Miniprotein binders against Probable L-asparaginase (ansA). Designs and how they scored, part 23

Target 1, 322 residues: Probable L-asparaginase (ansA), of Deinococcus radiodurans (q9rrx9)
Amino acid sequence: MPASLPRLALIHTGGTIASRPSPDGRGLTPQTPPALPGLEGVQVSEHQPFNLPSPHVTPAHMQQLAHLIEQLAGGHDAVVVTHGTDTLEETAFFLHLCLPAGLPVVLTGSMRHAEEVSWDGPGNLLDAAQVALCPQTAGRGPLVVFGGDIFDARTVTKVHTSAVDAFGGYPGPIGRIDRTAAGPQVHYFARPEPRPTFRPVTLERRVEILYAYAGWQGEGYAGALERADGLVIAALGTGNLPPELLPLIAATDKPVVLATRTHAGPILPVYGYAGGGATLVEAGAIPASFLNAHKARLLLLVLLNLGASREDIRRVFTQGVF
Below, E stands for the ipSAE of ESMFold2; O stands for the ipSAE of OpenDDE; V2 stands for 0.75 times the mean of E and O plus 0.25 times the DockQ between their complexes.

## First folded at step 9 (miniprotein)

Design B4a (from B4 with K17E; at its last look DockQ between E and O 0.01; V2 from the best seeds 0.00; counts 0 for: pae E 19.0 > 1.5, placed apart)
Fold by ESMFold2, look of step 9:
Structure B4a (fold): chain B 322 residues (1-322), chain A 80 residues (1-80)
Amino acid sequence: as target 1 above (322 residues)
Amino acid sequence: SKVTIELRVDSPEEAREILWEIYLLAWKYGAEVEFYIRNGKVTFTIEVNDPEEAERIAEEIKKLAEELGLKVEVEVREKE
């Protein structure tokens, strides 16, 4: 019987990796998807469900992408997704929540475009493909590969606006790919983890994010709460807020999730002053664990669209069931 | 004075099934939790300052073990 070659689905969604200066001189626009550098012994199929700069990507686009990946799973051994870098981490986390872990899915992009001498697109794309086809990648769920680093979708974030090494997160990458004379070598520093798969039918629930700052008295809170089915607050430090927020949080049955505006670290609800994290949790706020605000928003959005109660939502966030 | 709840589980595999629930329970009561493995058995130790909370925690652990189909030993000790 003939041996079939590995099958890789390459899904393009846009971003700088697909962009060139526009003919009208107004800046970069997504135009032509990047070419995959030669990869011997692999059958590649190409797909383009949309072609957007990443600030235009919505959770509906992320769900469309998840659906396409599920359709492709039966005929492919791995998936690579090219994506703009501003919301790449949100798409990665959405796919992490909504796809089963079996099929390797690797997302990447570039900080520079094809007409720049220092274009990082080809290297990132080749690395992503080789990671996706590596046997040790199976069962890990969606990953982000950038600059040779392999990142967990739950923790990866863009940490610099313009540097080519723009992706990081705390505690850092979970693996690395290096190319040697013997070929590509993929090393992981963490084992795969079991997690649930969430399957919302729609994404019509509304979650808004509020950002805490020195002197904030709750401006915007009432309006956001009225419009939304749940809120995320990017809180101070380990999950603290100005004292005016404490009675506001106590007064609602809607879920209010505390993430941090701090670069890294979990919510630690240990302070007992008015607005301290312990008082906020006692009043009903839900600690976001280690998720940043926009990832906490996606998790909350998914759970609300599944009809989860506030107590179910609390359990998922605090048990780390994601 | 501190009160210690000890939970003994017959194997590391069974301990993994209840591990997360024990940490969540400890978090709920603001309690510290440790565990160790000796001779293939796993012991969780939870410390609290209130004997009434210790009894509630012990009861919740027994309920969790029953729900998970796990055979466990639970002991509450007052630390002098």
Scores: ipSAE 0.000, ipTM 0.095, lowest interface PAE 19.0, mean pLDDT 86
Fold by OpenDDE base, look of step 9:
Parts: structure tokens; C-alpha cells; sequence
Structure B4a (fold): chain B 322 residues (1-322), chain A 80 residues (1-80)
């Protein structure tokens, strides 16, 4: 029997890669999704659960996308998701938390739109498809492919607002794809760590983020804590805050996660001054390890919706297994 | 005593055909799956805590491979 053609699911969600100038002159808006450049010997199915600029993507949309991917899994060998770049890392991380690692899922997008000189969309889309279909990609969980670099969903972040190489993070890409006359060359530098898969039924719980700055006295904290079921603070350096936050954190039974506004590195609760990381953790704050604030928010959101206690949440974040 | 199931597939192309099904199966049982490629051959390793469960998983893998028309070698080993 002729070897069955590889089956790729292409899921379009909108973003710059689908964007063009609006006919009404209001600027760029998502429109027709890009066509997959010529990939020979592959059966492609196309899906579009929504067409959104990525700033309009919510955790509910991410969950819808996860469910669609699960539905497509039995009939496909790999999945490519086109997405806007602004929240791409959040969607990728949500899928990382909620999907098993076995199915190849590759997210991509573009920094340029289809009418710009040197549109990066087709190249990224072809790279994503070729990475997704590469046998070595299996078991790595959701990946982000951009500019030929392959990133894990846990560590990737958007590092530039306008450059074509807009994605990076610490420690950086875990692989590379290059195209040669002989075909695509995929190389990996690392393997993923084991992780749990979470399956929240609903996402009704609320998590807000506060951002720390010099001279912050806790403005917005009380209101956020009243509205939310949990809080993430993008703290200073290794997880330090102004002294005014210490009594506020000590006074709540809600989970308060300490992340960092610093681009790279972990939370290290070592400082013993008022508002120092050690005092905050003693007061009940939960260190986010290497997760940035928006990824820590997604993990906290998932855990809260699974009915996790503050102690369960502390355990998950402290173990660093996500 | 952890039981390890080794699944050997002759090529990455053949491994691709069964890979997702192995992950789904292992996930159903709460088992961890690792794989590596050596000399063009793919080996999947599934770690299971219960020997009886390991045998059931191994049988399901064999059945799945047969349904897919793949030739696979499955071994169940108890870690001493």
C-alpha cells in the first residue's frame, strides 16, 4: 500500500500573518489567513476557530484552541498554529500546560504583513510545518518557530516589538531549522523536562498581575485582591518589593505569586529587609521560579480552576514542574 | 519496582506513525514516555509502576502496531 501521506492540521487564529490594510483606512486588521507554501507530499487540513488580533485572545480562546487540537489529534500527525505575536507566548504556554507532549504542535506568526517588503509569514509558516512534521519534534510539547529558531513554550518570550527576530528569552532557542537544496535541516540542542498536563474544565477563576516599580506603595493591590482569586506580582530583581507590600501580602489567604519584571532569572527569596524576597515568602508569597509574570498567571489560573489549594499551588511552583 | 516497556521501531518514519498513539496510551495510564534515536532506529521507553499494568500496555501497543501495519519489537523489563 502506498505509504500514507503525512497529515498536517493548519489552524489559523488571526494576527499580523493574516493582516492587511483595512479597506476603511483604520489600519492593519486580520483578514484572509496565509496559504501554506508548497509542501509536497503532505495532506493539509485547514481550520479557523477564530480570527483575532492577538491582544484580543483570552484564556477561553486558548482553551478552545486546545480542545480543537485534541479533536484533530487522532486524524493528524502534526499541528501548526498561526497566531499574532503579541500574546503568542501566552497561548503557547497555555497549550504547554494543557496538552500532552506527544503531538507535535508548532506555533508561528509574522512581524510583517503580506503587503510589506520581505514578508516573513511564508518563511515562518513553512519552517513551522517542516519542524512539526520532523520526527525529532515529537515529544517536545508545543513549540514556537520564528526566524528559523525553535523555542520551547516554557522559556520563549517576545523580546522586540518590531524586529523580524522578535522572539527570544532565557536560555534561548532549543533548535534550528534551515532550508537547503537537499531539503529542510532540523537540529535540536536540548530535550524537554518532564511535565504534568492539566485539564481544567472551566476558566472562571480570576488572576490579575501587578507590576512593581520604584516608589510603588501597593497602589492597585487592594482592588486586585478583592476582585481576583489569585495575584501575580512582577517584582523587582529576584522577587523584592517595597516595604509597604509586606503587611498586605501577610494579610491575605489568597495565593500571591512573586514573579520578576527582570527579563531573565529566577525568584530567589534571599533578602531579609522588609519587602525582601525572604520576608515575602515567610509572609506566604509563592515564588514563580523562572516563569515571567504572564506565564505565572496562566499557571496560577489553571491550578485555581482545578480546585488547587494555596498549598498545592505552592508545591507546584516550588517544584518547578510545569 | 518500576517496569520499563521498550518499543523498538525500525525507522523515524515508522515511529511517527505510532508515536502519538503511544503517548495517548501512556497518558491514559499516567505513565511517562521517553524516546531516542540510535542508528536510524527509534526506541520508546515507557515507565510503569505496576507489572500487570505494564503487560496490559504492552499488549495494547502490539495490537496498535498490528492495526497500523507496523513491525515493532516490544520488551517488558523489570528494573532490579
Amino acid sequence: as target 1 above (322 residues)
Amino acid sequence: SKVTIELRVDSPEEAREILWEIYLLAWKYGAEVEFYIRNGKVTFTIEVNDPEEAERIAEEIKKLAEELGLKVEVEVREKE
Scores: ipSAE 0.000, ipTM 0.215, lowest interface PAE 14.4, mean pLDDT 90
ESMFold2 (binder alone), look of step 9: mean pLDDT 77; pTM 0.717

Design D7a (from D7 with E32T E38K; at its last look DockQ between E and O 0.80; V2 from the best seeds 0.00; counts 0 for: pae O 9.1 > 1.5, pTM O .735 < .8)
Fold by ESMFold2, look of step 9:
Structure D7a (fold): chain B 322 residues (1-322), chain A 84 residues (1-84)
Amino acid sequence: as target 1 above (322 residues)
Amino acid sequence: SKIEVTVKGESPEELRKALWEVFELARKHGATVWFYVKREGDKTKITFTIEGLSEEDAERIAEEIKKLAEELGLEVEVEIRREE
């Protein structure tokens, strides 16, 4: 093994990229990790801290993954993580919050399994490795690579249940990788941004999500508030709720973060009717900036486990620097 | 002890199986596996390094890898060394 070559850690966690049809014909089971036979000149170490379908992945698994990446950092130039697609964007965002930006970390997966015609796993994996090892990638923090697009962990989301180009988000990718006769070409459309790193020791705090809808009168709010240390509400439009929620939000010292059920756009607290976003923020609700509900939940979870006060939590979300 | 293994072949499918099986075998014994890939004409060569094995496990794993490579139609070379 040549000692001067780049060192890449390949971490398998499961998902369709590592699956095949089950022997009993009832679906997919995690049995086959992806292969990388076309990546010349790179020393690759392989790891499998867990092998789970992505709906089984929890924040505790995400922290376990972060710790493994920290252990590997001293001996590697880059990390690639294979992950199931349903929660990939949550793991990416957790790592974005909790790992320093220096070591490139790229997450990917696949929409098709290894026995399908035109399986997308090998292409996504090779692209992820090439992006992770590209000098321009350094300092950007964890990224998601899928279908040749390079996504920021803060904005990437799965936007289609079954299409091979299932990942998007607003405003969209921050870069692209293409394969040419001259080799892989990586282009970024955005510059790296400075950001804090959060280092919670435990993840025992609890954050629940409530989803607003037409005619919602706060069903489930009291129970969720009782169980949780903080709430996220996927609110209507720019952050509006039915009027019944206003006194409920005003009555608690626990953080209540407003995200939107809308695909894209910031919380914009401009409406002054009862339950309008301006009234909710005035009552103490915290706008989630541009984060969707499940990413806002992860940020809130991390901040609560760091012992952040309600005022500190508001500052982090409102300044949008994470 | 550590094992250095080279497998070589033309079939992407059989090379993929070799990557999987070598990794699984090493993982089952708590060993660390490294690999690198090199094209040599129309064939692809994968060099594995498997570290953190007992001498007994290294000999057993080396034999299993040779049998696997033969079953897959891949050329194979295996060397066992003591770790210092």
Scores: ipSAE 0.342, ipTM 0.776, lowest interface PAE 3.5, mean pLDDT 87
Fold by OpenDDE base, look of step 9:
Structure D7a (fold): chain B 322 residues (1-322), chain A 84 residues (1-84)
Amino acid sequence: as target 1 above (322 residues)
Amino acid sequence: SKIEVTVKGESPEELRKALWEVFELARKHGATVWFYVKREGDKTKITFTIEGLSEEDAERIAEEIKKLAEELGLEVEVEIRREE
């Protein structure tokens, strides 16, 4: 019997990689997804659970995508997801939380549309497929591939609004794919960390994000706390806030997670002035470690929907095992 | 029923359009599309397998695919296989 061809599931979700000028002249909209270029000797199945600009993607769409990937897992060796770049890191991180690490899943997109000079979509899509099918990719969980760089879903972030190398973050890529005359070469610089898999049944719980700034006196906090089941604050530096937030955080039994608005680095609760990270943690705030605010929100959302207590949530964030 | 469709062409754009149109057509009928890509000289050969079709839908889709391929100037072969 001929050796069974590798089986790739290609899942299209929309984004710039599928975008073209709208017939109505209102600008670029997701339309026809790209074809997978130059991939030979692979059996591909195509899927499109939705066709959205990535700003329209919700956690419910991410859960739908996770379920589809789980359904496809038994019949495929790898999965590639095409996605818009604006929320790609959030979808990737949600899949990182909710899918088992053993299934190769690679997310990609493009910063150029198909009618632009030097469209980056075909290259990214081919790279993503070749990475996904690479034996060394197994066990790493969901990855992001962009511009030949391979990123971990936990650490990747969009770092530029318009550049073709729009993805980065601290510490940066964990691998690289390059094409040679001999074929694709995949190299990894890191190994995956052990992590749990979370499987919330519903996503009914609500998490909102507040953004700290100089002179902020807690505006919007009360309304967010009333509406939400938990909060994330993109705090200053290592997790510091204006002094007005200290009594507000102390007064609630809802989980309040401290992330940072700073591009890189952890929450460090060392400052003892009013609103300093140490005082906030003493008041019950939960440090997000290295997670940015939108990823911390997704983790908090998942944990709340699993019925986790504030103490359980604190334990997960402080252990850093996710 | 399943249908096997072989499409050959030189233009990546035409092949992409064929892939999408076949996918959309199959999706409308709740079917799954598999495809295999192979380069044959200056042409790319795409073999589609569309699964989960009724016999009536397989015939309709086969006709629509033939028409689409002709409109795109692609070489097309269509085989309908009954799932036992």
Scores: ipSAE 0.012, ipTM 0.211, lowest interface PAE 9.1, mean pLDDT 88
ESMFold2 (binder alone), look of step 9: mean pLDDT 77; pTM 0.716

## First folded at step 11 (miniprotein)

Design B8a (from B8 with A15L F35L V42I; at its last look DockQ between E and O 0.73; V2 from the best seeds 0.00; counts 0 for: pae E 11.8 > 1.5, pTM E .664 < .8, other shape alone 2.66 > 2.5)
Fold by OpenDDE base, look of step 11:
Structure B8a (fold): chain B 322 residues (1-322), chain A 80 residues (1-80)
Amino acid sequence: as target 1 above (322 residues)
Amino acid sequence: SKVTIELRVDSPEELRKILWEIIFLAYKYGAEVELYIRNGKITFTIEVNDPEEAERIAEEIKKLAEELGLKVEVEVREKE
């Protein structure tokens, strides 16, 4: 039987990779999706559920995207998603939480638009497609491909606002794709960890992020706590706060997750002064481990919408069950 | 082999109570868990090395449910 051609679903969502100067002269806006550079021996289907700058992407859009990917999974061997870079790591992480690990999904974008001298879109898109179709990619869950680097959705973050190598994070990429005369070469440096797939039906629960700074006395905390079902605090260092936050965290039954505003590293509840991580955790705060604040928010959002208790949420975060 | 374990519970409240314990149990075994919750039934797919492991997991779920005071029906199916 003739070997059936690999089937790739290409899903366009907007972003810089689709952006050009606006006809109204106001700047760059998402317009025409990028074309996939010629990939021989692959059947490609194209989809565009929305065309948004990534700052306009919401968890509801991420859920819509997850559902579309699941619908396409039965008829495709892999999925590539083009996305704006500003919230790409959030969409990737949401898909990591909500899609089965066995489905090859690769997110990519660009830091340059199509009219620039060195448009990075076509290269990233080809890399993403070749990674997605690589047999070794199966079982790794949603990945981000950028500049030839392959990133885990849990750890990837945008680390530069304008550079072409805008993605990184700790510990860095888990793989690499390079092109040779013999074809693409994909190498992985890590194996996927076991994880659950969460499938919230609704995303009605609300999670807000507060950002800690020197001299913060808890401004905005009361209002956020009133409106939200849970909070994430981008705390100082290993999860420390000003002393004023300790009694505020102790007084609530809502989940309060401690993340860090620091670029890399875990929450470590070791400091015993008022507002130190140990005192906050004793007061009931939940350490986010290595998740940054915006990813911790998405996890908390998913867990709350699944009806998780504060203790269940604590176990998920502390045991790394995601 | 991929095995599907189906869990039925009598109430939504019972479902919520057992759901997370199943997730943690499956995680303990290093299994990927796909959870489906419909009509008081939890379906989760786990990848197990052998059918006996699936039965062990099913028995642990039953025991866990009993410890929690829940009435559950557990069915193990091989996924083709």
Scores: ipSAE 0.437, ipTM 0.797, lowest interface PAE 1.4, mean pLDDT 90
Fold by ESMFold2, look of step 11:
Structure B8a (fold): chain B 322 residues (1-322), chain A 80 residues (1-80)
Amino acid sequence: as target 1 above (322 residues)
Amino acid sequence: SKVTIELRVDSPEELRKILWEIIFLAYKYGAEVELYIRNGKITFTIEVNDPEEAERIAEEIKKLAEELGLKVEVEVREKE
């Protein structure tokens, strides 16, 4: 027999996968962590640093989780994290930024709870564990596994409020797991990419998100800028804003990162009218690459807490060094 | 085995000057990079599998320091 069994750390944080209807009739609340379906020949340890619905998860919780994973690294071959789906993609991206790529970390959750017919918790959890233990997973950093699809933490996003296959993003999954008579079959469509690991000591800096809309005249911008060390704007289309924002962006040396309110896709700052993306970048706005607004916020938060200058931040975003 | 390169920068100002150049350099070589702030010093750890790449990275970091007018300590260590 082998000299030792694979060692898996299972970390529960809450979400629908841990939820049942509340005894007081108020709806679903996280209560009991899910049971891992039988994994033969694997030593499993279980941990629960917090038990929260994902809208209650904060970057401080994400950092707490990163620290726990680092503590577990010396005693485990892989980590699986169960997490609520509303902010799962943010936790995944935070871990991607702040953990080295060597230890496999796979996040998952469910869209249905244990009392529903055909609930997806057990399948997602087993898939996540088997992906995490697959040798091909090493070096890829944190991943999201959902419905048999394997997603890169940089691009995965929840694209539907209620569908069981609620996760997607652009360009889409980077791999797949299927279970066969010969066992799990894991297939990746992309190679791992090298990237830095960022280690902020504190998360004291503040990054706020503003949402653009037709007729926005900059309401809320001055207050957000005053409170924040940097801003993300979920802009229109490829990175365009109403003309009132152009002088406001030009007037500050604080980083203003331009993401899109579009569900997915790149910032392409090509329009030259007042408030067009080209004019905003010339005024100092930083294109968010392919990151959506809330992932751009997390990257900006991490960089600010590391003391990055505006120029350093611009290079990280535009050169994709994350 | 893995080779770890540690860089020490004595102040936040020196950190700011070289931080991103070191990150981009490590990316060029496909190396992992981490930043630590400890004991009043700021250190970078660049992790590579190949000792020859570690020596090349060390030489490029020394060249970067010269170009930026910075004094940095560069060590190449074998990781156990």
Scores: ipSAE 0.000, ipTM 0.385, lowest interface PAE 11.8, mean pLDDT 86
ESMFold2 (binder alone), look of step 11: mean pLDDT 73; pTM 0.670

Design B8b (from B8 with R8E T43V T45R E47K; at its last look DockQ between E and O 0.94; V2 from the best seeds 0.00; counts 0 for: pae E 3.6 > 1.5)
Fold by OpenDDE base, look of step 11:
Structure B8b (fold): chain B 322 residues (1-322), chain A 80 residues (1-80)
Amino acid sequence: as target 1 above (322 residues)
Amino acid sequence: SKVTIELEVDSPEEARKILWEIIFLAYKYGAEVEFYIRNGKVVFRIKVNDPEEAERIAEEIKKLAEELGLKVEVEVREKE
């Protein structure tokens, strides 16, 4: 029997890759999704659950996307998602938490729109499709493909606002795709880690992020703690805060996760001065390890909606069970 | 051959009692764990690469369920 053609689901969500100058002259806005270029011998189905600039994407949209991907999984071999770049890493990480690892899902976008010279959309989209359909991609969970680099959803971050190579993070890409005359070549530098699949039914719990700065005395903390079910603090360096935050963190039973405002590296609770990471963890703060603040927020949000205790949350973050 | 362990729990309330212990147990063995609802029951699916580890995990799950006073059905399936 002729081998059945590979089946790819292409899901468009908006972003710069779909953007053009607005007819009203107000600037760029998502419009027509990009066409998948040059992929022969693949059956492609196209979907568009929404058409949003990525700053308008919410966890509820991410959950809707996760459900759509699960629905499409039975009839497709791989999934590609086009997305705006501003929150692409958050959507990718949410899908990493909520989808089975065995399902090939690749997120991509562009930093240029279709009317610009050297539009990066078609290249990224083709790379994403070829990565998604590559047998070695299976079991790695949701990935981000940009500029030929393949990124882990846990570590990828947008590192530049305007450059075409806008994605990076520590330690960097876990793979690469290059195109030759013989076809695409995909190489991976890492193996997937075992992880749970979290499936929260609702996302009603609230998590807010606070950002630390020199001279911060805890402004906004009380209001955030009152409104939210949990907090993430983008702390200084390895998870240090001004001394005023120590008694505030000690006084709450709500989960407070310490992330870093620093571009790369883990939370390390080693400093013993008031507000140092060791004192904050002793007071009950939860170190986010290598997760940045916005990804730590999504993890905390998922865990809270699953009814995790503060101790379960601490254990998940500290052991890296995600 | 990947071995799949399926744990069925009668109610979401009972499932919540064992959920985190299953997650951490699976992680301890480097196994993947998924949760879904089937016929109104909560099913935990644990995928294990080693058949011997799958048996150990299944035994630990049964013991854990007993300690928690939960009635669970545990099935171990080898993927052909």
Scores: ipSAE 0.542, ipTM 0.829, lowest interface PAE 1.1, mean pLDDT 93
Fold by ESMFold2, look of step 11:
Structure B8b (fold): chain B 322 residues (1-322), chain A 80 residues (1-80)
Amino acid sequence: as target 1 above (322 residues)
Amino acid sequence: SKVTIELEVDSPEEARKILWEIIFLAYKYGAEVEFYIRNGKVVFRIKVNDPEEAERIAEEIKKLAEELGLKVEVEVREKE
């Protein structure tokens, strides 16, 4: 029997890729999603669950997006999501945690808007669609495609506020899409990895982030701990804190996850001075592995909403079960 | 083709007792795992490339369910 045409769901959520200067001159606002450049032999359906600048996107929006994608899975071969770039990496990671790996999902956006001569929206969108439909993409979970680079949702991050080449992360992209005379070519450098899929019913648990700095004595810690079910601290270097934090971390049964405020690299709890990472882990802090603070927050949020114990949470983070 | 292990648990409350043990067990074997609700029950699906590992995982799940006092049905399916 002849195969049906590939079916692509295109989901727009807002961001610069949907933005233009507003008619009143007050700056950029989300307005109209971009048109997909021609893609022969593909059936495209379009959806817009919300139209937000990415700073307005919340984990509740991310969960609604995950539910929509699951509803569309039976009728589609792939999904592309357009999204604002400031929180794109958080939505990508949330979807990575909460969607099964079988249906390709590719997120993208743009750094420039439609009225700029060299705007990157159409190229990123077409690249995302072609990556999503590539057979080699199956089983990899949600990906971010930007500027021809293909990124793993666990590691991708925005590394520049305004450059067109704004996305990077450690260890960098896991593949490329390039255009040739024979058409687009997608290349991956590694095989897909198996992982669990987490499905919290609600997101009512609370996780707050605290940011360490020179001379921090724990300001805000007590209040954050009171309000939250768990904390993430963007710690110094490989996971170190001022010594005042050590007894505070030792005194709570709530999970406290150490990420780094450093641009890249994993938590390595090797320092033994008061507040050194080894002492913090001995006191019960949980190293975030290679996740940055806002991705560690999302993982902790998901685990808490699934009723994970502190020991379960520690095992997920330290063994990389995500 | 992957081998799929399905485990049905009678309710979400019972599933919470075994959830993390199933996740860590699947991870131990490098297996993919998900769960969802079907007809008021919770279904876990574990996808494994090696049929011998799938049989070991299914045996360990049955033992774990017995230890937790859970009545579960475990099925192993091959997909072509």
Scores: ipSAE 0.366, ipTM 0.773, lowest interface PAE 3.6, mean pLDDT 89
ESMFold2 (binder alone), look of step 11: mean pLDDT 79; pTM 0.739

